# VHH binders against Twinfilin (twfA): the designs that were tried, part 34

Target 1, 335 residues: Twinfilin (twfA), of Dictyostelium discoideum (Social amoeba) (q869t1)
Amino acid sequence: MSHSSGIPASQELISAFGSANTGDVRLIKVVIKNDELVVDQKLNVQSDFETDLELAHSVLQKDSPCYILYKKDDKSIELTGYNWIFMFFVPDNAKVREKMTYAATRGNLKRELGASHFVDEIYSSNMNDFSKKGYQQHKLHQESEAPLTMEEQQRNDEKEQGLFVGGGGSGMHVHGISFPVDSDASTAVSNFINKKFNYIELSVNVDDEKIIFSSSSNIDIEAISSKISSTEPSFHFFRYSHQHEGENLDSIIYIYSCPDGSNGTKSAPVRKRMLFSSSKANVEQLVTSHNVKIDLKLEINSPSEISEESIINELHPPKVEEKKAFSKPSRPGRK
Short names: E, the ipSAE of ESMFold2; O, the ipSAE of OpenDDE; V2, 0.75 times the mean of E and O plus 0.25 times the DockQ between their complexes.

## First folded at step 17 (VHH; framework vhh_3k1k_2)

Design e3 (from e1 with Y107W; at its last look DockQ between E and O 0.23; V2 from the best seeds 0.00; counts 0 for: pae E 5.7 > 2)
Fold by ESMFold2, look of step 17:
Structure e3 (fold): chain B 335 residues (1-335), chain A 122 residues (1-122)
Amino acid sequence: as target 1 above (335 residues)
Amino acid sequence: QVQLVESGGALVQPGGSLRLSCAASGFTFSRYSMRWYRQAPGKEREWVASISSKGSYTYYEDSVKGRFTISRDDARNTVYLQMNSLKPEDTAVYYCARDKYTPGSYWDFDSWGQGTQVTVSS
């Protein structure tokens, strides 16, 4: 059955995916037409899984969002057929409403096809992320940050409520959506930078599509967890003054919180979660545009994930014993 | 301070082997993916190999696949590049680089060393 997006999968798509799972299809490109998820392209296996990743790149259109259902060469342990990758391309210049429609429909598409088929997911606004090189980069970064795969986290989705959260508390990675910034929010950022306050909270008004100011104050690090809503997504900046290895530091901490229903939290509607997740970079730039470096960025699902100890461990991870180098070499430039 | 120091570069005959080392300090080595790059004279720097933070994934540029092996030793904070069946076109300065995590970003990294010269002469 259809969920709250109102956009169902076509019978053609359901049949094509079922056949592809035991046939010679490599990928199915899916788009939304006439309020229905339909097959746009279907390409057959040409070579091995990694070589064929260039087919996924080849079906992208620079201005148009789409999904790609991409078949791996590995057989499923749980199901008849093969494991799949769910790909979601959302280009930067797509309209906000189109981005939101595709984001809100993602969960229903996966549910109607059977979410357990999808063992990995790639979300990006960059066409190059849907290639052999892009896949390799995805796997490298995924291992560095996540205790669970996105598929494992997403198998616990609520019935009509999609949870678009990466493993280990990572947020959804959708680029290209920006909202105008309310003047009160801009003023609050200036006050934070000028050290009038060491803490500010920002939000998004989803009806007006605007980044707005929520609160500001001077707090100790132990109070920050109590400032974070257990029911609403929110953005936080905190200036943490502390001492580490004899040095006094002022560390700027950026926190995005998106409650997911765990640890006594309440999951926000899918549309709201996507709007907040898509605003992360724009909210970050409100501070960084003033030539201020953010020392730590955190994405959390519950206020209980924030404590002084967790922040210290992220800022200053325990060091492994190092063999002493003779001298510190000069570093080459970045591209 | 993040520091990467490459070593092991030498002059080698075609068909020979070398092992490059990259000693890392100033960061939690086990949390980062690491890469090797190379730069031949007059050419742009190009990617050679990558290894994930836990070592579960390794990837190679096509021309070195099957000949080069990237590995890591977290206890010694060191990345290695074992280079077998060396060819004259492998002649370059080889650089170790630390991967910078940025979601959705491609080829993002923030630190590398001075490099070590590998020369394969016929």
Scores: ipSAE 0.114, ipTM 0.659, lowest interface PAE 5.7, mean pLDDT 78
Fold by OpenDDE, look of step 17:
Structure e3 (fold): chain B 335 residues (1-335), chain A 122 residues (1-122)
Amino acid sequence: as target 1 above (335 residues)
Amino acid sequence: QVQLVESGGALVQPGGSLRLSCAASGFTFSRYSMRWYRQAPGKEREWVASISSKGSYTYYEDSVKGRFTISRDDARNTVYLQMNSLKPEDTAVYYCARDKYTPGSYWDFDSWGQGTQVTVSS
């Protein structure tokens, strides 16, 4: 059961969305209140879906993130009802915590409502993007092979660099939200890069919204599991010096650990989990900004998920011997 | 260097038709959305039509919907604007532009040509 690390949808929201698929509702504004996703506003169809996009603009608040579930005019081929656009508005002036919470919850909302209902997504910090013109630009851009903005490239890189192995949670990286890094954490990273230490642990001070230093040491791969907390989320960088096929390798392993109550762990508060999840990319960047490649990214919920064997298997997957299917000899043709 | 060269502008009678062309060079044409603008004397430049890089999406200003058609030929690095049922109000210099996507900004373009004059007059 992929423990959805996001804010849950209220029954009201779920019901409202269901009803909207057969009703006259054009859009549903969704907000987070009291640690629940709730319906803030519903607006009915007034015109065609492009024209009605102006309604989406009208429900936005300058300083508050929100989701807008926007119904298109075309019906779904796969599902009962209409196609929907998922809109995510995150204004720049919003509190960082809010931005993170909403970012972390985005995937959960889609999942709970049925991800397949949403055939498009608009993410923006600009209110104007939630308009007819904005939508058109969005579509033009989607098809464009123009060079990705740095942000887009980062996003793609993040996508291409693969999801943390082992973590079921599509950690939505909140683009643009970076916690300041404490000086000690920076120093620790430097020490790690300079091979003073082969292991560092970093954390997030939730109150100060800072990436902070936890610990550094020289350890063996067998000791990694013992360094991971069963009660608190944490980030770990480990340089694994080893031999593989006669070659000496220094593999950099990045581990995000987030206890969720499974396997004897204590689940961290949802907010804390969200903050840490949102910080994964930023923390990674602390190391990669020094032109260091991360060879393995792991997301775990329990220290028990990490072993020397598991790490080695991920770094050096066993060559699946392509069983050469023995070509059955062609039966000699009956003359 | 990015170059856009508009052509096809002429004097036509109301109700007439005209096809504008824009030849593009200096960039990978097939990767960019293209658009047409027009500017009438004493008026601001206004957007007329857009076409996505693959041609899957076309958009038009309301005043030209149903009358104008934007298309592209990637093999020729050319974008077209077919204008039918022309009206005196369509009189303007027409410009071709390459789309530039800037997050948060609408209708950014980084290059346009010298334009071609379209005059609709009886």
Scores: ipSAE 0.635, ipTM 0.873, lowest interface PAE 0.7, mean pLDDT 87
ESMFold2 (binder alone), look of step 17: mean pLDDT 81; pTM 0.826

Design e4 (from e1 with Y107F; at its last look DockQ between E and O 0.30; V2 from the best seeds 0.00; counts 0 for: pae E 5.1 > 2)
Fold by ESMFold2, look of step 17:
Structure e4 (fold): chain B 335 residues (1-335), chain A 122 residues (1-122)
Amino acid sequence: as target 1 above (335 residues)
Amino acid sequence: QVQLVESGGALVQPGGSLRLSCAASGFTFSRYSMRWYRQAPGKEREWVASISSKGSYTYYEDSVKGRFTISRDDARNTVYLQMNSLKPEDTAVYYCARDKYTPGSYFDFDSWGQGTQVTVSS
């Protein structure tokens, strides 16, 4: 993927999404027209969240890619408004250039709207995956553990039958899998919580299957990108001290990086990626168990996705301007 | 190595109830979504119900929604189908299946048993 997509969201789209977050809109269909992300359709709530999924199907055109911003019925715990699903339809018979353009623009769209609004994502070339039945299949699949290799599946099946040869010595017996945390990692988290450092990096030892400490320091936000490996998955916590609208803020930022081979990165082996991805929640819990709220969670594939500008835009999305059709706006205040 | 064994099929009167069981072995049961399918004579096999690997999500074909309940017991590696208010059109061989994820193909499966016959007299 190249950062030179260059396709911005229109003012209309940004305004429509901001307004829809608390209004009667169920979905917004987004397309690229004239090198800009624009609203193609908006449809209102007709029924419950799952029944209305047929509306998402109904707005697809069989040979044209699009995005659909789909509103759920549950309110966000972390943000104002509702939780959303990000849908990306790329039919196989679309033009190759069009497929590449939409794929390259997906991340920018999510960033400009605020990625934290989207609690789920559906990507498919099949129109039927954007329906009630498609959603059901998506949820069933998500709850399944990551696909196993044939060898891994055979080992798991033998363990279920009581045959376990060549396994590690660690006895983990908890429903769900959580790795033990090395004492150095626990100490580093405590030092971060106590503000001795504003930055820590954690990792997973793949052979011992435990969460380990990598580094800690006091850094400026501009240095975060240089701390993130282009070749190894890693976890990062950063406390960003800054000012917004005259108030001093300390924002806690949690970053999971998993290089995938894009943007000059190197993809890690499948086993390593699975161990890190399964540890995301446990690593997060190390900090949240101290009654510390994480203000921003980011999952990235490349260090280039992190900058002061990108973090500020996620923490403090640009003000949504009023657009035509508001009949009774709030007073602007004094000039 | 995967084995699914359905049981509990019987002849019942309309309006009756029946509970089907499916004993699973040869795989890590708790890691898979499970499904029930049925096939009436001369018809294609149709999806009936699904349950996610942790049991958090259940889904039903429209004609059985509100009458059938899918459940699982991970300690016994068993999936169940509780069938209430049975109708003659529910007459079929019922199959338990392990979910197979195929993007764009709904409710596929990769392993199934020999089935259990449910007959609802007309």
Scores: ipSAE 0.173, ipTM 0.681, lowest interface PAE 5.1, mean pLDDT 78
Fold by OpenDDE, look of step 17:
Structure e4 (fold): chain B 335 residues (1-335), chain A 122 residues (1-122)
Amino acid sequence: as target 1 above (335 residues)
Amino acid sequence: QVQLVESGGALVQPGGSLRLSCAASGFTFSRYSMRWYRQAPGKEREWVASISSKGSYTYYEDSVKGRFTISRDDARNTVYLQMNSLKPEDTAVYYCARDKYTPGSYFDFDSWGQGTQVTVSS
């Protein structure tokens, strides 16, 4: 069961969306309330879908993120109903926590409603982008070497930075949203970079919206599991000094741990999990900004998922001996 | 250096037709959406038409819809504005502009030419 790491959709929302595919609803404004995605407003078709985009603008709140499910005029070829535009509004002055929560929930919402319904997506912090002109500009830019959509950027970032190996958490990186780093955390990172410590643990203060320092020490690889909390999400950097094939290596390992209730852990609150997940990239950047390469990225839900053996196997995967398929001798051709 | 050179402007009678051209240089033309603007005397510059980089999308100001057609020839690095059924109200200096995508900004154009004068008069 792919643990949907996002805020779940209410049954009302799901039903509303279904009904909208056959009804007169033009758009559904969706917000997060009480850890659930709910319908905030519904507006009916008034004109063509481009003209009605002004309705989308009218339902936006200056200081609050939201989703807008916007129905186009063309019907889906693949699905019953119409094509939809997924709109994600994230105003700049919104709380970082809210931004992150909405960002992390975006994928879940699309999934729960059926991602294939959405043929386009508009992400913006500017209210004016949710207009006829905004939409047109969006389309013009899509054909241009347009800046990578947030998703594309994320994908590229993930591709360039390497994917976290381990548990299925959709690492939705919220681009542009970074928590400030506490001085102690910065110092810890510096100490790590300068090899004062080979292990540091960082966390996020949810209330203050800061990356904070948890602990630092010099440990052996066997002790890593014991440093991972079974109840709280956390970030870990470990320098693994070891020999491989006669060469001395210092491998940098980045671990994101997020307890989800599996394997004896206590699940962290959904919001907290989302915030931590969204902070993965930012935390990673704390180390990589110092021109340090991360050799292994791990995402785990339980301390039990980490062992010396597992880490070594990931760092140094056994050479799959290409079993030279013995070419079966060509049967002598029957004359 | 990005250069845009508009041409084709003329004096025409109401109901007449005119084709404007904009020759682009100094950038990879095929990667950019292009726009036409116009500015009448004493008025603000107004958007007239847009065309996407691949030509899949074209948009027009309401007052010119059905009369004007924007097109592009990437092989010639040129964007065109075919103007039909011209009206006196269409009298303006017409400018070609390159679209600029700035993350988080709604409308950013970075370059336009000197413009070409279109006069519609009896």
Scores: ipSAE 0.661, ipTM 0.885, lowest interface PAE 0.7, mean pLDDT 87
ESMFold2 (binder alone), look of step 17: mean pLDDT 81; pTM 0.827

Design e5 (from e1 with G55S; at its last look DockQ between E and O 0.61; V2 from the best seeds 0.00; counts 0 for: pae E 4.2 > 2)
Fold by OpenDDE, look of step 17:
Structure e5 (fold): chain B 335 residues (1-335), chain A 122 residues (1-122)
Amino acid sequence: as target 1 above (335 residues)
Amino acid sequence: QVQLVESGGALVQPGGSLRLSCAASGFTFSRYSMRWYRQAPGKEREWVASISSKSSYTYYEDSVKGRFTISRDDARNTVYLQMNSLKPEDTAVYYCARDKYTPGSYYDFDSWGQGTQVTVSS
């Protein structure tokens, strides 16, 4: 059961969306309230879907993120009902915490409603993008090779940065939202880079919305599991000095740990989990900005998921001996 | 250097037709959406039409809908504007522009040509 790390949709929202597929609803504004995705507003069809995009604009609030489920005029070929556009509005002046929460919840909302219903997505911080003109520009842009959409950028970033190995959570990286880094955390990173310490732990102060320093030390790989909390999310950088095939290697390991209640852990609050998840990329950048390559990225929910063996296996996967399929000798042709 | 050269502008009678061309160079034409603008004397430049890079989408200003058609030939690095049922109100200098995406900005472009004069007069 892929533990959806996002804010759940209310039954009302799910029902409303279902009904909208056969009804006269043009759009549903969705907001997060009391840790639930709820219907804030519904508007009916007034004209064609491009003209009615002005309705989307009208429901936006300057300081608050929201989702808009927007119904197109064409019916889905694959599903019952219409095609929908997923709109994600994140104003610049919104609280960082809100931005992160909404960003982290985006995927969950799509999933819960049925991702296939949404044939397009508009993400913007500008209200004007949620208009007929905005939509047209969006389409022109999508077809153009440059610049990359946020999704494309994210994909590229994910490819370039490597995927976290382990944990089912497709961490939605909120692009453009970064918590400031506390001075102690910066210092810790510097110390790590300068090899004063081979291990550092960082965290997020949720209240202050800052990346903060937790601890630093020199440890062996066997001690890594003991450094990971079973109750709080955390970030870890570890320099693993070891020999492999006669070569001395310093491998940099980045671990994001987020307890979810599994394997004896205590689940962190959903909001906290989202904030930490959204901060993964930013935290990683703290180290990579110093031209340090991360050799292994791990996402875990429990300290028990990390061992020397598991790390070594990920760093140095055993060469799958390509079993040379013995070519069956060609049966001598019956003359 | 990005270059756009408009051509095809002429004096035509009301109800007449004209085809404008814009030759593009200095960039990978097929990767960019293209636009036509026009500017009448004493008026602001106004958007006329857009075409996406793969021609999947075409958009028109309301006053030209049904009369104008934007198209492109990527092999020739050229964008066209077929103008039918021309009206005196269509009199303007027509500009070709390379589309530029700027978040929050509509009809942004980074390059345009010198324009071609279209005059509709009896």
Scores: ipSAE 0.733, ipTM 0.918, lowest interface PAE 0.6, mean pLDDT 88
Fold by ESMFold2, look of step 17:
Structure e5 (fold): chain B 335 residues (1-335), chain A 122 residues (1-122)
Amino acid sequence: as target 1 above (335 residues)
Amino acid sequence: QVQLVESGGALVQPGGSLRLSCAASGFTFSRYSMRWYRQAPGKEREWVASISSKSSYTYYEDSVKGRFTISRDDARNTVYLQMNSLKPEDTAVYYCARDKYTPGSYYDFDSWGQGTQVTVSS
């Protein structure tokens, strides 16, 4: 799970949820502070489950993402206590950094509290989806078949790299938070497409939350490994001119490198790793939006994973068909 | 083409009952939630009741809860509204509608018919 945020639930939150599961708490609002999931608010049962849904609306902050752990009135069949609804609010006007952090942390929160407690989920960017009327619409749409447009989108390559922006209460996946692209990065992509350079490196500026240019050059395949940082995450595009089975090919290779501390590398801070990992699809789209296909996508943890042999084996594998996806090449077994 | 045809509206005394029907055609009825709306003279249209595609969930506006019952018959492509204990304030043209999903908007509808008049008066 390369998208795990590593943000743990606080002991306070774990204790509060355990107490609420058998007590009189209706909901717990959860936020992320100092890389930790903490309790922001608790509200008690006031009325029945559906009437109290207005309390969920009342604790939302229009500019800030949050989770709401909302208790139903029915008991769990499998566990001590009640069934819960997991609510994830990510408003449109929240900072991109916050949206990404909350999206990447959602799975860990559910796992740490015990996913079996949550029998339903509501994800949305609209405050009104977290209300009595919003819940009713959510249940109505859960029974309805999804439109063909949604089915078509699910068959295509997903843009999600562990990021989710809230849906309209039906539990659908929402693709992509778009990062701004610096003009130098756009120019570098254009120069790569127009074959002025056969290699470019792109990065993400953590403070500005945008895709930026790092370098471009014309290199041989043997030089790629030396271009890849052992301490910083990075994105690389390379045009590999070679011959295979009598044909001349220009294969476009997309490499995401995320050093993890193995093989002489140093792991980057969690925040940086999250931003780069979440940007993979957006960076890929910079090239593919020009009607250019990527022939090979690689995800690596060390520059030593890249060699001409490893690239050739991934581009031209033995007879078994492989779907194009980020992959980690096998180490060549030298040294 | 999608068609919705309401029927069953009548003049009735206070405390009386009516059953409204809405025959649907031109779409796969069993895939959709259905709704009833009403519009009284000089008032805006208001939501009355909803039923999910498999009938597992029904919802009612507060002033009709306990008096009105929405139901559906997928074999006949028909949605019903049983109206009991009718009051003068229930006087309106009643419309059925197919659920329209609009993110962040609720009780939206499309493809509504001509309606059926319900009048509650001595």
Scores: ipSAE 0.257, ipTM 0.745, lowest interface PAE 4.2, mean pLDDT 79
ESMFold2 (binder alone), look of step 17: mean pLDDT 81; pTM 0.825

Design e6 (from d5 with G104S S105G; at its last look DockQ between E and O 0.40; V2 from the best seeds 0.00; counts 0 for: pae E 5.9 > 2)
Fold by OpenDDE, look of step 17:
Structure e6 (fold): chain B 335 residues (1-335), chain A 122 residues (1-122)
Amino acid sequence: as target 1 above (335 residues)
Amino acid sequence: QVQLVESGGALVQPGGSLRLSCAASGFTFSRYSMRWYRQAPGKEREWVASISSKGSYTYYEDSVKGRFTISRDDARNTVYLQMNSLKPEDTAVYYCARDKYTPSGYYDFDYWGQGTQVTVSS
């Protein structure tokens, strides 16, 4: 049971969403209160779903993040009820901590309510995007193949790169939240890049909201598991120098570890887990900003999930021998 | 260099029809959403219609809904505005514009043409 590291949905919210699928509710504003996702406001259908998007705008607060579950007019083909738009509003003026919490909880909310209900998602820091015009623009942009801005590219890269092998949590990293990096952490990264060390561990100081240095060393791949804490979240970069098919390779492995109580670990506090999860992209950027490619990204909850074998298999997946379909002998032609 | 050239503007009677064209060059046309604006004398420029890059989505200002149709021909790098049931209120300079894609929260256009005059008068 992949313990979703996010804030849980209240029963009220779950019930409200269920009822909304058969009722007159147009949107549900969802907020985090007392470490629970709760219904803040519900509004009923007034017009068509595009026109009613103005209602979404009206429930937004300038300084507070929120989710809006917005019901479309078309019914789902796969599920009972209607199609929904998942809206995530994160104003720029919101507290960083709050932004991170909401970002980390987004996936959990979708999962708990049923991700398949949501056929579209709008993420924005601009209130105007949560309007009829905003929605239309959103759709226009979604179809566009225009060159991505650097930021958009980064976002896409993050989405693509966010596929940490093993961790189900496509955590939408709140774009723009960068924790300051301590000088020692920067130095460690530099040392790693310059091959002074083939392993570095980084962490986040929760109180100061800074990326900090934990340790650096030269290790073998077999020692990786022993470097991962069973009680604290951490980030690891490892340069794996090895031979594969006659070629010498230096593979860069990025590991995010977050103990969740499974496999003998002690679960870190939810807040801490969220903070670390939100920092994954930023930490990765510390290395990639030096034009270093990360060859493998792993998200694990326990040191036991990582081994030499597991890493090698991920880096160099065994060639699935195409089972040569035994050509059925051509039935001798009826002369 | 990105260029947009509008054409097709004319004097027409109320209830008449007109088709505007906008020829695009200097960029990969098929990758961009396009839009039409209009500006009447003494008024601000107003959005009229938009079409997505693949043509899957079209949007219209409320005052032109049901009367105007935006379309595109990617092979010709051209966006069109078919205007039917024209009214005197539709009198304006019509501009073609390329959508500017920005991160979430901002919608704008980055290039537009010189415009073509549409006059609806009896």
Scores: ipSAE 0.585, ipTM 0.858, lowest interface PAE 0.8, mean pLDDT 87
Fold by ESMFold2, look of step 17:
Structure e6 (fold): chain B 335 residues (1-335), chain A 122 residues (1-122)
Amino acid sequence: as target 1 above (335 residues)
Amino acid sequence: QVQLVESGGALVQPGGSLRLSCAASGFTFSRYSMRWYRQAPGKEREWVASISSKGSYTYYEDSVKGRFTISRDDARNTVYLQMNSLKPEDTAVYYCARDKYTPSGYYDFDYWGQGTQVTVSS
C-alpha cells in the first residue's frame, strides 16, 4: 500500500507524542537507534511558536540526521490537540547509509504518529533552515513555482522580457540519497537518451549500494507489464511513441515498481524496499540531467497496474493531466 | 531586462507617514516573493519586510512591526511599503528586491533597485 523502511516507532516515542499533543512539549527530537525510532530529546514550550523555532536549531548535531516533531500554537480543526510541523534534517556530511535510512523512514514515522497531525514539512541539509528565519523563508517559498532547470529558466525569461541575470543558489538539498552509478547504467541511460532503445530498466545493488543496469530493449507499450518484476523493486524508463489529437508524440514515462504483496506479488525485504524508495529521485535525475523532460511518473505495486489504457488516461486525461509526481495508474471501475 | 524602480521617498517629520512603491518589469511578477531593505549612512543594508508571491505571508523586522505594512498589486506589477509613525531612526535609502526561489528555503536574491531616500527629521 505504502513504501516504507519498516523501522518502527518505539512505544516510548508513540507515548511521548500522544502526551505532547495535549501538553506543554514544544518539540521532540527523533533519531534511529538499533533499527527503531526513539526519542532523543524533548523541549518544552518557552514562548510563542515562532520564537521557539530557535529551539529546533539548538538540538541539531552538524553531522547527524534527525527528525524534529515541532508543535505549533494553533489547534487542529479535525483532530484533538495541536497542529505540528514535521522537520527532517539530513546534513551533507552524514554517512551515506545513514542518510538513506532516514530518508526512507520519514514516511513511516509520519504514518505511525498520524500524518494528519503534520500540517507542514521542512526538509533540509542546512541547519539554518530549522530556525525562525528559515521557517519564514520556507513559508515565502511555498507559494513560489518549483525551480526550473537553468536552460528552462533562460528560455522562460527570454520569452518574457529578455536577458535573465541570476545569482547563485546555496544550501539546497532535495532530500534524496545519491548512490554511485555503475558505468553500465550510465551507458544505458545515454543509449535511451540517444534513442538507441526506447526502454531501460535500472536497479539498485543492495550490497554495493549502487545504481545498476538491468536491461534495455525496443518494445511496444503492451510489453511493459511483462518487463516489470512481481518480486523485485525496479525502475523503468519508456519512450512511448503515439498519436494524440492528430499529433505524433514521444512521451517519456518513468515507472517505479515496488511489489508489496498485493495482487499476487511478493513483498521484497524491508531494507531492499527502503533503498529503492530512497533512490527514486536520484534515478530520475539520471535522465533529467540530460535536459530530458519526464512526461509521466508512475508508482506501482504490481505489473497489473500498467496497461496501454492506464498510461493513455494518465498522459491525456479528458480534463485533467497530472505530471512530475508519482501516481498510481487508474484501476478498472466496478461498472 | 529585469528592472525594479523604487519611488515615493521624501522628507517627513517624526510621526509622519509615507508610501513607497516599487515598479517591476521584465519578469513574471506574480511568481516571486518580494522584499524591502534599507541602508542608513554608515550602516549595513538591513532587511525590513517580505511578502510572498501570492501575498499570503508577510514578515517584518522587529523594529518596524506594527508601523510598516508591505503589500503587492499584481495587476500593476508593484510592491508597496506603507510606513506610519516614522522615526528619525527610519532615515535610510530604501530598496526593493526580488527573491530567488530556492527549495531549501535558503535566503537569496538576484535583483534590486536603485533605491529611494526617506529622511525623517524635525
Scores: ipSAE 0.100, ipTM 0.655, lowest interface PAE 5.9, mean pLDDT 78
ESMFold2 (binder alone), look of step 17: mean pLDDT 82; pTM 0.836

